# Designs tried in a protein design chat: VHH binders against Decaprenyl-diphosphate synthase subunit 2 (dlp1). Part 16

Target 1, 294 residues: Decaprenyl-diphosphate synthase subunit 2 (dlp1), of Schizosaccharomyces pombe (o13851)
Amino acid sequence: MSFPFASLLKRPSAISSLLSLKKPGSWSSILLKAVGVLSRDSRWHSDLLKMLTEEMDSLNGQINTWTDNNPLLDEITKPYRKSSTRFFHPLLVLLMSRASVNGDPPSQQLFQRYKQLARVTELIHAANIIHINIGEEQSNEQIKLATLVGDYLLGKASVDLAHLENNAITEIMASVIANLVEGHFGSRQNGSVGLSNERTILLQSAFMPAKACLCASILNNSSQYINDACFNYGKFLGLSLQLAHKPVSPDAQVLQKNNDILKTYVENAKSSLSVFPDIEAKQALMEIANSVSK
Key: E = the ipSAE of ESMFold2; O = the ipSAE of OpenDDE; V2 = 0.75 times the mean of E and O plus 0.25 times the DockQ between their complexes.

## First folded at step 10 (VHH; framework vhh_7b18_3)

Design h2 (from g4 with T101F Y106R; at its last look DockQ between E and O 0.16; V2 from the best seeds 0.00; counts 0 for: pae E 14.7 > 2, SAP .6681 > .668, placed apart)
Fold by OpenDDE, look of step 10:
Parts: C-alpha cells; structure tokens; sequence
Structure h2 (fold): chain B 294 residues (1-294), chain A 120 residues (1-120)
C-alpha cells in the first residue's frame, strides 16, 4: 500500500483540498493562528514567515541564476510550493522552543539559534519533497535538476546545522535526512526489504517533526523528561498527519479503525504536552494537534 | 528515573529455550519501540529484535523463526522468547528503548544486561 503522501502530491484534487484550507478552522488557519501566537511577543520570531519566505526566495534566485532561469525549476519545486506543510516544521520548532523554556528568558543568541533550527527543518523538508517527487516519467533533465536542487538545499541545511555548534542537534537532524531517504525506499518495496509498516511510517512522517521538536528542547537545555515529551509530541503529530491524509477507505471497519488510531495519536500528542506550563505556545501546539482529527 | 531491568538469562543446552523479560520504568512505555540487543565478548553490539509501539516486530535474520519478541504495556514489560538456542546465541542480552532510528540504530536507554550461555 503506497503511503499516500507521494500520491497526494500527484492528484490535482489534493491541491484543491489545500486551497480549501482557507476556511476558518482549516489547517492553514490554525497554523496562521499559531504564527500569531509567536508574533505577540516581538522577541519570539514575529518575522518567521518573512524570514522563511526571504530565505526561500533567495535560494530560488540563486538556483535560477545557476540554471539560467530554467522553467523546469518551477516544475520541480511545485510540489513543495503547494505543500500544506510548508513552514510547518519551523513553526513547531519555534512553538516548542517557547513551550520548553525553563528558567530565565532566552538570550538573543538563543533566539537566533531557534530561527536557525527552524530554517534547517524547512530546508530539509523542501529538499525531501523535491527528491521524493522525482519520478520515471520525468525527463533526464528534470531528474538531474531535482536531484541537484534537493542536494543543494541539504547542503545549505548542513552548513546551517554546523553553525549551531551543537553536535547533538547536528547528529539528530542529520539522521532525519537519512530517515526520510530510508522511508522513501521502504515505501517502494512492497514489504520485501523487511521494513515494518510502522517503521516506514515513522521514517517518512513522524521522525522529522519529532526530532525537530526534540532539537528545540535541546537548545533550551531541557531535562530528558522534557526532551522526551517534545519528541513524542512531534512523533504522534507526524503520525496523525500521515493518517489523516490517507485516502478514505470504503470499508467502514477499516475507516473506524483508522479513526480510532488517529484519535489515539492525537491524544498521545496532546498528552505529551502535559509537561509544559499553560502558556499560549502550549495552547497553540494543542490546537495544532486537535486540528488533525477534524 | 528511566530504567530498564533485564531478567531471565542463564545457562541452557543447545536446542533449549529461555525467556527474557525487561521491566521498564520512568517513562511512558507504550509510546516507545522496545528491543533487544546482544553483545558477544570481543564483538560489537548487534540488534536482535524490535517491537514497535503499535506491535509490529522485526528480527535479525539469525534469530528469525526462533525468537519472538512481545510486550505487555500494562506491565511495562518487553519479552524475548528464545527457542532452539544455539551456541552462537551466547551473549549478554540488553533490553533497550528505541525512540528513533538512525543509520546506526541507536538506543537511548538500555539495561545492565543479562547473560545467556548456550553450552553443552
């Protein structure tokens, strides 16, 4: 069973569903609301969207220069540009960074590290989306371009990681890159390569947000208890998102089962947040989790 | 405090069976994949089996068909039923928590280990 994330990107109708996200209570609306939470305190990355947009535009400009404005660049980046998960991971990083603060307010330097981590997650995500959408139906030129662009983004992410000067975070986020690739292979191999279904799902969808949240907590020098909570929130959120995007089964029993599993994942995500004080950032994370089950 | 405690190791003859148990504490057990690794003296740590929080299992090729991993979330315990034991299975067996997989499959928490010796 081909895990739907790749197939959802191929169906134009899935893009339309992303446009429907403009409705109040939509995923997009919830994310925007969450961004608003961060913007209330000017110290907490009120310029996140601007920063990320500028970064991506800068990168796009650079690549366009190298490719002499190759129109194929628009094609290979389209899946990312249309993705509902654009800037999602950065948002999680920033919210989790706020939620997991213990003690004194973060220094300006620490805020910069949060932003840097956020950028790293988005670059990895963008690269992954570009790479996983490479198909046999594409021209050799497209394949080459997509490979190179994705690799460049990963390279950029790696440099940014190095600048964080945190080996633990570097290792964790580097492993995300590997996880995503492994997950991609697991989805292609109809069970023959021995990866369990759960492992595949974790690799493809859960470990990225999990490890991103973990790294946010690590930046705050949080306890292992808090680190685990952050990781678990991201993990179950990722699992929830994946399940929520699966095609609806015509089988009522299967549907019910999936709904039950989804409910469990969402509840686990929410429960993981119990370790945090009741602050706006926590509430935003809670709302994000709740929005997946709707 | 996060803790894993292994039990059930011992001396057994070739073809015999052992059941290892690992009691977990200090974390939400059902949120994590659990597994067993083993180390032969002078060799590196090798994974033996995993059980995910959803119940899926994985086994090293060398133990497939002989070993069975299971878990009881109510007891926060993971088990390894080892049947048809071979001298090659002699090792210290470690219970481990596996929150995420890396190219090196890293565990973040493990016990003190339990000795399994298969000898005639």
Amino acid sequence: as target 1 above (294 residues)
Amino acid sequence: QVQLVETGGGLVQPGGSLRLSCAASGFTFDYYAMGWARQVPGKGLEWVSYIYFGGDTEYQDSVKGRFTISRDNAKSTVYLQMNSLKPEDTAVYYCARYPYFSPGERMDVWGQGTQVTVSS
Scores: ipSAE 0.559, ipTM 0.813, lowest interface PAE 1.0, mean pLDDT 87
Fold by ESMFold2, look of step 10:
Structure h2 (fold): chain B 294 residues (1-294), chain A 120 residues (1-120)
Amino acid sequence: as target 1 above (294 residues)
Amino acid sequence: QVQLVETGGGLVQPGGSLRLSCAASGFTFDYYAMGWARQVPGKGLEWVSYIYFGGDTEYQDSVKGRFTISRDNAKSTVYLQMNSLKPEDTAVYYCARYPYFSPGERMDVWGQGTQVTVSS
């Protein structure tokens, strides 16, 4: 029988974005490996990717109508549409929700809540990509439109958060927005107290995956130890991806230190998964972490 | 009702140690970053340390290596172990909760404070 990833191949816009990376250790390669593991389980990842693709296309259509097909809209949304990290957080949510359910699929209603959480994470990610790509040399019209489009996406995320009817998840996911903003401006912008570059990287790269994974476990009503493990996996995975994405240093000492730190982050992410039973979702999360280090 | 209650302050000789505790209630403690700030006589309020719920910590430079922040999520409690105390550490110490959006600068809930005095 055809695997769910084959049905994804019938959606050229999403597929072309995923395939454009074609590098070892790229997110596209990591996603393909994780989906391959999951396809032996169910259609749930295919349903998630289909839902997200259709939702983003629908929102883009609504924004085109609102702006009377303003030609700047394509330019403003392009950084997200071509992003190598599209659907990364939704996949983590799905995998963590699956890893927390001992071999049995979740109820249809619980699965719909995981899809809703996954949509929230992608909407926040899309808004952030659009907002952080506003540059000094853009016109006032470009800046206004990019700001409003990102705000529209955050408004949609807020509605979805409200519909989850979980105050802790709402607070945690709202804090992701604050983390991304603070990280974008760095430590010096907040007054006389200086925060390290490590703190800035944590805010920009680690808290989003960490808190997405945490919220998936909260929806499962998981124990404190499972919640901590889910958070730590996402945190160290985010740190490892940020470090692996950095340009290779010409300084051999810096290169060696960065490689040592990367190995530590990957091992910490993998060790966080020890709390889960040995099932396909855990294997997929392990493969994601392994694929970051080269 | 969100509440933070500090204990463990007192008078200590230079070079001595104290351990501050902060008991939290009225919120889901496990999901918040927690921290300590101090009101130093003659100076304003300054942050001392924070701890994220996953265990990551930060310290101001003047206390690194001497102070250790820790948390016990099961008891909803934050601790500050203060070693090698100096007269400059004399202050009212406040436990604080950070909102999700601005750990380090915009504490949104404060305790009543506990006095720490380091003198001969």
Scores: ipSAE 0.000, ipTM 0.205, lowest interface PAE 14.7, mean pLDDT 76
ESMFold2 (binder alone), look of step 10: mean pLDDT 84; pTM 0.855

Design h3 (from g4 with D30S T101M; at its last look DockQ between E and O 0.01; V2 from the best seeds 0.00; counts 0 for: pae E 15.6 > 2, placed apart)
Fold by OpenDDE, look of step 10:
Structure h3 (fold): chain B 294 residues (1-294), chain A 120 residues (1-120)
Amino acid sequence: as target 1 above (294 residues)
Amino acid sequence: QVQLVETGGGLVQPGGSLRLSCAASGFTFSYYAMGWARQVPGKGLEWVSYIYFGGDTEYQDSVKGRFTISRDNAKSTVYLQMNSLKPEDTAVYYCARYPYMSPGEYMDVWGQGTQVTVSS
């Protein structure tokens, strides 16, 4: 499912048009709606998509300069550009930031921190996608380029992370990078390392959104209770997404089992949101979770 | 208050079986991976088994094929069926909650433990 998010972000008018064309309840529609929630209040990152797009374009431009417009760059970045999860994690961060606010409205400085965290998540995601798609069939030049580009993105993310001046967040988000790599190794070894399927999914897909949501909550100085809720939402959302995109088993029993598990994950994601007030951000998060099972 | 209470330990002969139970309270049980660890006197804590949210399980090599972990979310209970017990399985067994399942197998809550002794 190609999330056309990237093309839509270039033209605000196109976002409205895309919203009109897509089937109500589609994943894209739900995400657009969520973006809309954030755009209603100019303070709450109405420029997020623009900011992220500009950042990614800037980075791409820089890399192109370094590589003298090497056409291989388009190839190595294609998996990311076509990813349905492009800008997904930033969206979660911002929604969760809004949902987990306790007390006084966030300061401008705090808003900047939200955006920075959002950017960090996207850079890590982009790097991961590029690195994971490195294959043996690729030329040495491609492998080298992909490695360097991914590393550069991680480096950039690390700098941004450091600017948050929060050691807890730094540790948590740094661990995401490690988790993603560990997950990648676990998948290749066909279970030889003894990782269960759920463990692999946690590492590859669930810990990123979980820890991103957690960090959003931490920025708000939320209670442990709220932090746990944020983490659990992201975790179960990530688990749900991965399971939903898994190839359908021809075995009816396996299929039923997976559906039951998916239902459980989705329900857990939704239930984790019960700690938040009934605001638009919460509703958006709820809808995102609901959309995974459809 | 978050609490884990282990039961089911005891003395058994080699080749015998025990079933451990862990009753959880004070938190949403289904949100957490649960597991068992054991400690032999004078040795460090070692993991025995994990059960995840969807029911996937992991086992230490030494207990594979002999131990089975399961959970009942409705009862907020995790179980460890131990078959074909060996003297080497003698230890205090701890039920544990794993909130993040991060590298290093972080346990944030564990019980008081239950003694399992395998002896002829």
Scores: ipSAE 0.778, ipTM 0.899, lowest interface PAE 0.6, mean pLDDT 88
Fold by ESMFold2, look of step 10:
Structure h3 (fold): chain B 294 residues (1-294), chain A 120 residues (1-120)
Amino acid sequence: as target 1 above (294 residues)
Amino acid sequence: QVQLVETGGGLVQPGGSLRLSCAASGFTFSYYAMGWARQVPGKGLEWVSYIYFGGDTEYQDSVKGRFTISRDNAKSTVYLQMNSLKPEDTAVYYCARYPYMSPGEYMDVWGQGTQVTVSS
């Protein structure tokens, strides 16, 4: 190519980077397919990803200041930094916010609230990944730092929730934290996180996307009927994702049953979207659900 | 100002080797994953390799075993050692930084690129 072309790529958007540099078989490929149906003039998802990247950089800088650049911070944050699920819930919030609105573009004030809710979902997600990856093999210093960093992220999420000034959203999103904790305890007692307990799967995998989508519709001041559709989409999407990530059973009957259940969850997620107008955001949500079973 | 500057490109015959360097400035280098991408004529941008803050590496299948990414945090520099080069490796190679806490998914800062040409 040429030197001027490389200069034009000096600071590409986060979405452009995802579209250009996907790795096969990851949730990045699912996100790339979903955003591929969005027009270039629909830059709100790129703005969201840029904002989230800058926010996480700022939080990292603050934590490094407090810890005198403790080198263990890289190790304790590594599970989140390597996670394929980064920014997944923020994208769901943004898409659902757009899909459940009455066709008019949101005001700038409402759009800022979508971004704030999206940020809350990612903060809770990051904290959970950091916390659940604390193991007995780690040093006392690593355990203490991982605990404190995760707590800081949850505290930041709580402040952001308060700033949304919506008691229902605050309660719903705070309850996601409780769901994740309860699911973690249930998994340890059961010895299996998979098919042994339906409630454990809901707690660990389904309620986060369900409640994120629900809160997006609450910000739109949607009817209870629309709110329920948004919740159900997120729930069935989360259930399908958990089932798709399970180790493949060597028992052919169990394998076939799991495939049938997966197809049912995906179809239920897609059916939940029938209440929405046929716009770009709905098509992106359809592509996300379709890609789980592929 | 955040900057990435690539050097070390050039013309080499098939089977030869090159070492690319990328000097970083304007940010705390050791906290970020770094990577290489390339603009292949007619094919657009493609990912080549990553190196995580802790030193773990990943490679595109077509370069695995031939390319080695490394970093020197004291010099704020990332390297790409390219061995057994093929004509298909001809491209503009870009050094890039990943956003903090997103090492495997997208790149937010890019260098200006350096040309690598592999021909008889």
Scores: ipSAE 0.000, ipTM 0.138, lowest interface PAE 15.6, mean pLDDT 77
ESMFold2 (binder alone), look of step 10: mean pLDDT 85; pTM 0.865

Design h4 (from g4 with T101I Y106K; at its last look DockQ between E and O 0.09; V2 from the best seeds 0.00; counts 0 for: pae O 6.7 > 2, placed apart)
Fold by ESMFold2, look of step 12:
Structure h4 (fold): chain B 294 residues (1-294), chain A 120 residues (1-120)
Amino acid sequence: as target 1 above (294 residues)
Amino acid sequence: QVQLVETGGGLVQPGGSLRLSCAASGFTFDYYAMGWARQVPGKGLEWVSYIYFGGDTEYQDSVKGRFTISRDNAKSTVYLQMNSLKPEDTAVYYCARYPYISPGEKMDVWGQGTQVTVSS
């Protein structure tokens, strides 16, 4: 499953038409429903997509200018540009912001802060994808450029976090960067010899969505009870996504164990949402979790 | 209302064994990594062992091979089996709940502790 999410986000009228044609249970259908939920109350997705697209275009233009249009840049950015997870964390931030507050739309000021947080999550995500796709088959020039591009994106994210002027969110999102780096080194050094399999998955896949959802709740000044639920949803969603994308094991006992664990993670993500009001944003979050095991 | 209660400490000779238990209540136990930390006389608080949601374990180097952490999700209980005890294992042992697994992460809930004393 590959989905041209960014192109569709630019056309709200097309999204509305596609939702009436529904193909229940497909990943793209679920993402379209989630985008539809966000757009019905406001033009959140259009404004966010415009900002994210302009940012990435500007960064790409700057890097091409600095490197005299080095032809390797297309290859090093390709894993992110073709990723089906592009803009996924921004979506979680916006859905969680709606689900955690009984459906009331945020003030314009709070909405701008959610957009800033969503932008930070995507910059960190893009940097991570570029970094984790560095392999030994690449030239030293490719490795250097990929490293520098990813570091540049992380630098941008860090400055943007400081401008949010929220110490807790800055510390939490900076810790996501540390989690991803630690998980990356553990995965590359003799497989997972220095890290447990569960710890590696948590660092590489679960803390990013967990802490993004948590920070969305913190921006809304939610109770610790709600903050914990947001964190746990993102954690179990991230664990389930990573496990669902593992290659199918030829060992029947391993395959069955992994399927059972996957089902448990998906159910835990859904159970975490029980504290939220029964509105469309919650339904979208439920459907995202359900789609992981389909 | 979230509560961790440690039991099983005591006095033991070097080379002996103890088993610590930690009863948890007030939260969905299966969602959390659990662990043990200890307050060693003359040193600060240090972690001992972690057990993750799915049962993977990690140990401080000084206790590897001697200590075994386990969990019983049906009883909401964490255990620490301590074998081949040394005088330097003397400490107050705390059961802890961890939202995170990285060293230096803040424990968000812990118990009152149980004293373990290893002496001749």
Scores: ipSAE 0.242, ipTM 0.653, lowest interface PAE 5.0, mean pLDDT 78
Fold by OpenDDE, look of step 10:
Structure h4 (fold): chain B 294 residues (1-294), chain A 120 residues (1-120)
Amino acid sequence: as target 1 above (294 residues)
Amino acid sequence: QVQLVETGGGLVQPGGSLRLSCAASGFTFDYYAMGWARQVPGKGLEWVSYIYFGGDTEYQDSVKGRFTISRDNAKSTVYLQMNSLKPEDTAVYYCARYPYISPGEKMDVWGQGTQVTVSS
């Protein structure tokens, strides 16, 4: 499933036009709808898209300066630029932040924290995509450049994370970085190093969205009950996405099994949202989950 | 309220067996990985075993082949069958919820623990 979400972010003014062009019920359509939900309040999505775009452009510019416009940079960043999950985690963070609000509307300061968290997630994601796509077929120069670029993004994420001034969130999001790396190693060793298949999948695809959603809830000083719900939504959503992107098995039994598992994950994600009031943000999250099974 | 309650600990001779149980309440049990950790007096907490929500299991090397973790989602209970017990297994055993599912990560919920003593 090609997530055209990345292309939409390049032209925020064209988002409305893109909505009309997409097949109803498509992943892209659902994401756009979710973006629309956040855009009703200018403090949410509109600022995020702008911020993220500017940040990424700034970073790209900086790196280009350092590398003297090395053409390898385009190659290294291509996997991220083409990723269907580009800006997905920030969207989740914002939706979850909205859904998990309890009581008074968030202050301007809290909105800034939401955006910071969103940015952190995207930087970590970008870094991870760059790092995991490093292969033996690449030149030493390319490997070095990819490593450095990814590390730089992680560094930026770490600085932004520190600015949140929340030790719990810092610990959680820092662990995501470690989880992604551990997951990468787990996939290479086909379980020989003792990582279970479930663990590997969780590390690679589920913990990022899970912990991102959790952190969104933590920013709202939510109860443990709400925190757990947020975490579980992200977790099962991540699991669903991972499964949905797997190659289709030619074996009908395997296919059926996978479909059943996918349905379970999606239902668990949706069920996790039961703790939230029936607001547009919740609905958007629900639709996102539903779209994975289609 | 989220709660874990361990049972089944006791005194056993070397080579003996024990079965620990942990009853969970206050959360959706089948959404979480559960596990056992143990602590020897004066030492740090060490993980013993994990069981994921999908049923996969992991064991510390020191207990592989001797311990078996299982779960009953209908009863919201996790079990640890401990066979061929050794004096080195003497510790307080804690049932724990592991949302991050890594031995290096923190448990977010755990019980009061149950004492296991292996002695001749």
Scores: ipSAE 0.522, ipTM 0.800, lowest interface PAE 1.0, mean pLDDT 86
ESMFold2, look of step 10: ipSAE 0.195; ipTM 0.628
ESMFold2 (binder alone), look of step 10: mean pLDDT 82; pTM 0.834
ESMFold2 (binder alone), look of step 12: mean pLDDT 82; pTM 0.829
OpenDDE, look of step 12: ipSAE 0.017; ipTM 0.371

## First folded at step 12 (VHH; framework vhh_7b18_3)

Design i1 (from h4 with P99E I101F; at its last look DockQ between E and O 0.23; V2 from the best seeds 0.00; counts 0 for: pae E 14.3 > 2, placed apart)
Fold by OpenDDE, look of step 12:
Structure i1 (fold): chain B 294 residues (1-294), chain A 120 residues (1-120)
Amino acid sequence: as target 1 above (294 residues)
Amino acid sequence: QVQLVETGGGLVQPGGSLRLSCAASGFTFDYYAMGWARQVPGKGLEWVSYIYFGGDTEYQDSVKGRFTISRDNAKSTVYLQMNSLKPEDTAVYYCARYEYFSPGEKMDVWGQGTQVTVSS
């Protein structure tokens, strides 16, 4: 079964229709708006979703071929397909790439590099979601399949990274893979030897978008000041998202505290954008941050 | 191979100064936070100072005003200028690479360390 989202992404109108069914101001709506901003800004960005969808479909097709259309593939990929963060990181990469441009408009070649980076982030994300959803209750066959599929995606991501011919980006994004795995272990360790809660959250949710945004800026040869801003935006956005998706505490004091922390993270994300010119890409990033607290 | 090599340690009198250097290789130095940690005899490893890739610095309270961390990206080197040294600063000092973390994060990569001894 083709990733239903891939078919929808082929038709911007179909994506809008699926997203239109959701309440105005929904996360999906905000993301669609952001996609629209990119499309208006450059024709090269407008094809990002198409490209990503095609890539994911291609990968899915290959895996299906290798597994003889094993129905377990649908099960192991379901967490990814249903993820609210699907294609989120690519979107951030593209927006940040636009926001962090200094001087002349990017060349076509540079746009291709943005897209490649975006694809890398999505592949890593997809792999991570598949891997972290492996449980003991699953069959050995399912566990094996999930492991292999995730590994395959990471392999593809690694090839794409190599093609960027940027060692810094390769190091940074490779570290994301390690971070995500470390974060997964941190969440399981109950007791004195475990990672701090803060560290665990950074590893699981914040470093991916932070480092993705940083890499987008690096592609633009931005200053360290700009790189720092990009990283911080992604970091605080990731922290915000993690906190926002936590179950609501029945304790009013805890709830208030969490809300205060969330507000702080969102504000920090927004403040990080102060270094960018007032363009639509910046505004889209601002809106994304604001939407997390709603 | 990722490598950090510390130099500059030694024996100094109280009130003296030392400058530690850490030469980094095997990774893109410009995009990592660097720092120093120390291990006092009989105690655990403690962070001393951080310098982020953007140049911002942080210091442990015990060394504030006395120690200065800096970096030279062209040389892939991080420095720790230690002034007004005290006997309590006696420790093995380790250079460390850090990910983009707040102070207190776990060391990613560290060197072999250099001994600093402050004694009359």
Scores: ipSAE 0.274, ipTM 0.675, lowest interface PAE 1.8, mean pLDDT 85
Fold by ESMFold2, look of step 12:
Structure i1 (fold): chain B 294 residues (1-294), chain A 120 residues (1-120)
Amino acid sequence: as target 1 above (294 residues)
Amino acid sequence: QVQLVETGGGLVQPGGSLRLSCAASGFTFDYYAMGWARQVPGKGLEWVSYIYFGGDTEYQDSVKGRFTISRDNAKSTVYLQMNSLKPEDTAVYYCARYEYFSPGEKMDVWGQGTQVTVSS
């Protein structure tokens, strides 16, 4: 399934129009509800749209300048620009930060750190997508450029991460980069099934959202109990997304087993949220999990 | 300074149980994967089990169903519950921390080890 979140963020006026037209329960409705939770505090709405727009404009401008408007940049960035998971991790970070604050918004300084963490997660995600798509029908010039663009994004993520001034978050988010790399090597070398395939799925699909949610909780100085719950939500959400995008098996028993496993992952993600009070941010996180299964 | 200290080893009869503990200090324990390896006489060093920071576990085939790894982040401690012990489990058991910067998962900090001896 495709997530339209990035399209909605590019056209804020279109969001208002879509609210008038979309049916309840659709993915668009769930994203609009999640944006509504973020926008209930006008600082969140204005800052979210401004942050994402400014980051995209800055990256586009800098890369175009360095490459003398190289026409290959559109092809290099296309895998990320067309990804269904674009801006998804920033959404999780901001919703989790909201869910971890019982009622009152965080201080302005803490809120700025949440936005910076959200930006780090998207920079790492974008770099990974650009890097893992190297070697498809790309020329040697495209391969070199894609490598350099991905490296630039990781460099920016590293600077932003250092500015958060939190050793635990630095270690955790840096480990996401290592997880994604190890998962990529595991995917290329696996010719068998079993524990290696399950570990590869964790490394490539689950640890990024798990560690993003965990780091949002760490910024709130949450207990270990809360931190573990946030990690598990992101882990099971990531596993469910990977399974939902798996090619449909022609074997009916395999198809049924995969659907049952998917439902289990979604329910485990929702169960992990039991540590939070029944507030709208928790409901938005539950609706995101539900959207994966149907 | 990073330290790992194992305790809980000893002598046990075949079929018996032991619980190993590994106390960690000098680093942010909660967000590292931790594990156990053992040095079996004549067979060298082999991994036994590890636990991800989120609680997922993996086990060497020879110990599955008999050993259980767990962690207590509040105490910065990882445990290995060893049940149905066999003479071939006799080894020095090491606690280890996993390193992030190698494509192959690499243990980068080791404890001094604790002896486990399984004999009649």
Scores: ipSAE 0.000, ipTM 0.232, lowest interface PAE 14.3, mean pLDDT 76
ESMFold2 (binder alone), look of step 12: mean pLDDT 85; pTM 0.861

